# Designs tried in a protein design chat: VH-VL binders against Uncharacterized protein Os08g0218700/LOC_Os08g12160. Part 30

Target 1, 194 residues: Uncharacterized protein Os08g0218700/LOC_Os08g12160, of Oryza sativa subsp. japonica (Rice) (q6yue5)
Amino acid sequence: AKEEKPVVVLPPAAAPGEAPSADAAAFVRSCCDTALQADRDGSSFCYYHLLPYAAFFEGNQVKVAEVAATILSTNLWVYVDQLRKVQGGAGKGDPNLNACVDDFSVAAGENITREALQSLGRLAAAGNGKRSKEDLENAQKWIKGVEKPYNGGIGKASGCEIGYLFTYSDDLPAQKTLGYTFDTASSLINHIKL
Short names: E, the ipSAE of ESMFold2; O, the ipSAE of OpenDDE; V2, 0.75 times the mean of E and O plus 0.25 times the DockQ between their complexes.

## First folded at step 23 (VH-VL; framework fv_mosunetuzumab)

Design g3 (at its last look DockQ between E and O 0.74; V2 from the best seeds 0.75)
Fold by OpenDDE, look of step 23:
Structure g3 (fold): chain C 194 residues (1-194), chain A 121 residues (1-121), chain B 112 residues (1-112)
Amino acid sequence: as target 1 above (194 residues)
Amino acid sequence: EVQLVQSGAEVKKPGASVKVSCKASGYTFTDYYIHWVRQAPGQGLEWIGWINPNSGNTYYNEKFQGRATLTADTSTSTAYLELSSLRSEDTAVYYCARHSTHIFYWYFDYWGQGTLVTVSS
Amino acid sequence: DIVMTQSPDSLAVSLGERATINCKSSKSVLYSEWNKNYLAWYQQKPGQPPKLLIYWASTRESGVPDRFSGSGSGTDFTLTISSLQAEDVAVYYCQQYYKYPTFGQGTKVEIK
């Protein structure tokens, strides 16, 4: 297993105490509400976690998705690292944990993640111009790959049963945000229109 | 509307087994964990375990391991709790509950009405 | 396991007065990176199942009256009924879901 932490580049965030413009904040709110629809908790999470980057978005919804995806990717990398640590320790020999490590490792793969983020970057750069279907599909494919272990037990797509991982909750703190970071990124990505 | 409807009260002798049902409606049964919680008379709430109705996977509170069996019938959207080797201390109201929409956050938004299980000689 | 301890065990409050229930966790249920507390409150009336009131320590469940509020962070939490109503007579439970769920022992709220 690669122990090197991947480098994720986020856009500049607002300085502590610096509030975004009302318009920038409103745009984030709109994107979150639209993407998360009736999920108020999800929308709130989306808003507050993306608000620091409000000035970066400049009315570009794809940029919002890009940042959300970046945050998720970081969360996943940390999570996989934690899973592997547990796998080598307290969870050694746990077949479910092994399955989770395998599937989340694939989902968090550097190459596939990089490709997805680059696709989102290109989509964002296109602005109001013609967006690449291939890039959108790449991003969607990535998020579906994350969804697989995320919904493993429910979707029957993965041998990973998330519920069993709660046994190791103290050693898996990144799991605490995985749900909302995934929901945010997934919703925003899936809301991108060509 | 989401509903969890449980089976009726049971009276059992020590050493016997009881099986409580919980019929779910108003949502996709296989998309949510079903949890079971019991409450002894005048006492607090005690978590028993969960089942993933889709996979059939279960997890039990250590206290109930070996005695509690959670099952689910997807064809009828019904979850079951079977408790064996009943003791007087098992006298309680047993609840099924659905966790929140997020699999990672286990607070319970919908509950069955409860099933009283009385264990007496 | 995280142990949840409520105080008091019982509380008698006059109608229209404030009721305050405390809940302490043996371990912090705050995830600092997200700044969210994995804490819920339930109301249970006689012969009924628990009813979800609050989650994330302070988020009110849909349909729950405004007089119910949750506060606190880390290991110390409070459920407040700003103006006790007759229909609020019940036992209230806190529950953490930071790990496998555990409940407080309950606080019985009665009218004085």
Scores: ipSAE 0.821, ipTM 0.918, lowest interface PAE 0.7, mean pLDDT 93
Fold by ESMFold2, look of step 23:
Structure g3 (fold): chain C 194 residues (1-194), chain A 121 residues (1-121), chain B 112 residues (1-112)
Amino acid sequence: as target 1 above (194 residues)
Amino acid sequence: EVQLVQSGAEVKKPGASVKVSCKASGYTFTDYYIHWVRQAPGQGLEWIGWINPNSGNTYYNEKFQGRATLTADTSTSTAYLELSSLRSEDTAVYYCARHSTHIFYWYFDYWGQGTLVTVSS
Amino acid sequence: DIVMTQSPDSLAVSLGERATINCKSSKSVLYSEWNKNYLAWYQQKPGQPPKLLIYWASTRESGVPDRFSGSGSGTDFTLTISSLQAEDVAVYYCQQYYKYPTFGQGTKVEIK
């Protein structure tokens, strides 16, 4: 079967060595601190990942959420690809790995991901006070679906036990940041104002 | 306020079993792995394994497979370590510790006070 | 599979002076795509459980005094106590979490 891919692309990142304007950087800092106020390192991760795109946001918090969601969808696709490679190799016949491949493949599904990212695009374009509650709910539904395999059965419906995947850690580099990538997108989406 | 409160010290004879409890409070018990770590007198820290309190799934350091059993009771928010066929080298302080707030990042942000298990005849 | 080695095994430092503890990993614990090191430091005071001080090599846990700082990257890491206080007498452990966790053997810090 063919691999599913997100249809929304990232805006151009700042060139190496370029610093964003103080206002653009402060805006990213503010969005990250607001969304991740209880998690200092999570807020720092948010800032680190989103700062290269600071010039794109133009004071629009929904654009920040949209870029964060696009990064998450890309990282999920990469992770599914890595899991499938392990499933065909070192992890052949591992029932937990099979469940993890299935669960993350659903989370990375092309149709629901495309619809969520397009809903975020509409939210970004609409402006404050004119944003569709239905578009926000669609993005939030997608994030809840992504959370299921990410949490590895802890407190969520999932067949995948993440703790067992650590026997393959050398073959799964994408999981190094997946937790914070999810937290960033989820928190920013949930802070969108209608 | 996150707290892990462990059961009291135990004195056991070789060949016996011991069961140490770890009662969690101040957070959602089923959202975090619980790890067990031991420290023999004058020695460093040795990781025993983890339990997912929601699923009951466990993983054990190879050294402890077959002798350690980790369980959890979600109704009392309590994790348990049972160690069987005790011998003198099992004399140690046994700690429970909570996984960080992120399932992928395996550092331990809160620790129980420890339970001394002494194995002697 | 990642061995953590600390140095020195023990040190004595005068009150108010700097204490420096080294930790070396047998393999890099740096994730270059985020430029973050998967390394934690714990403090264990006499008769007490370990307490998390630092994670990501340099991030202080909530409530940890500013005199504690972590630095280093890749395979070489340092915990620094900038002005040793009496309450800092403890054994300090580094721990990697790039894979399943492993601990250094510990460094005992005492008053000179």
Scores: ipSAE 0.692, ipTM 0.856, lowest interface PAE 1.0, mean pLDDT 88
ESMFold2 (binder alone), look of step 23: mean pLDDT 93; pTM 0.941

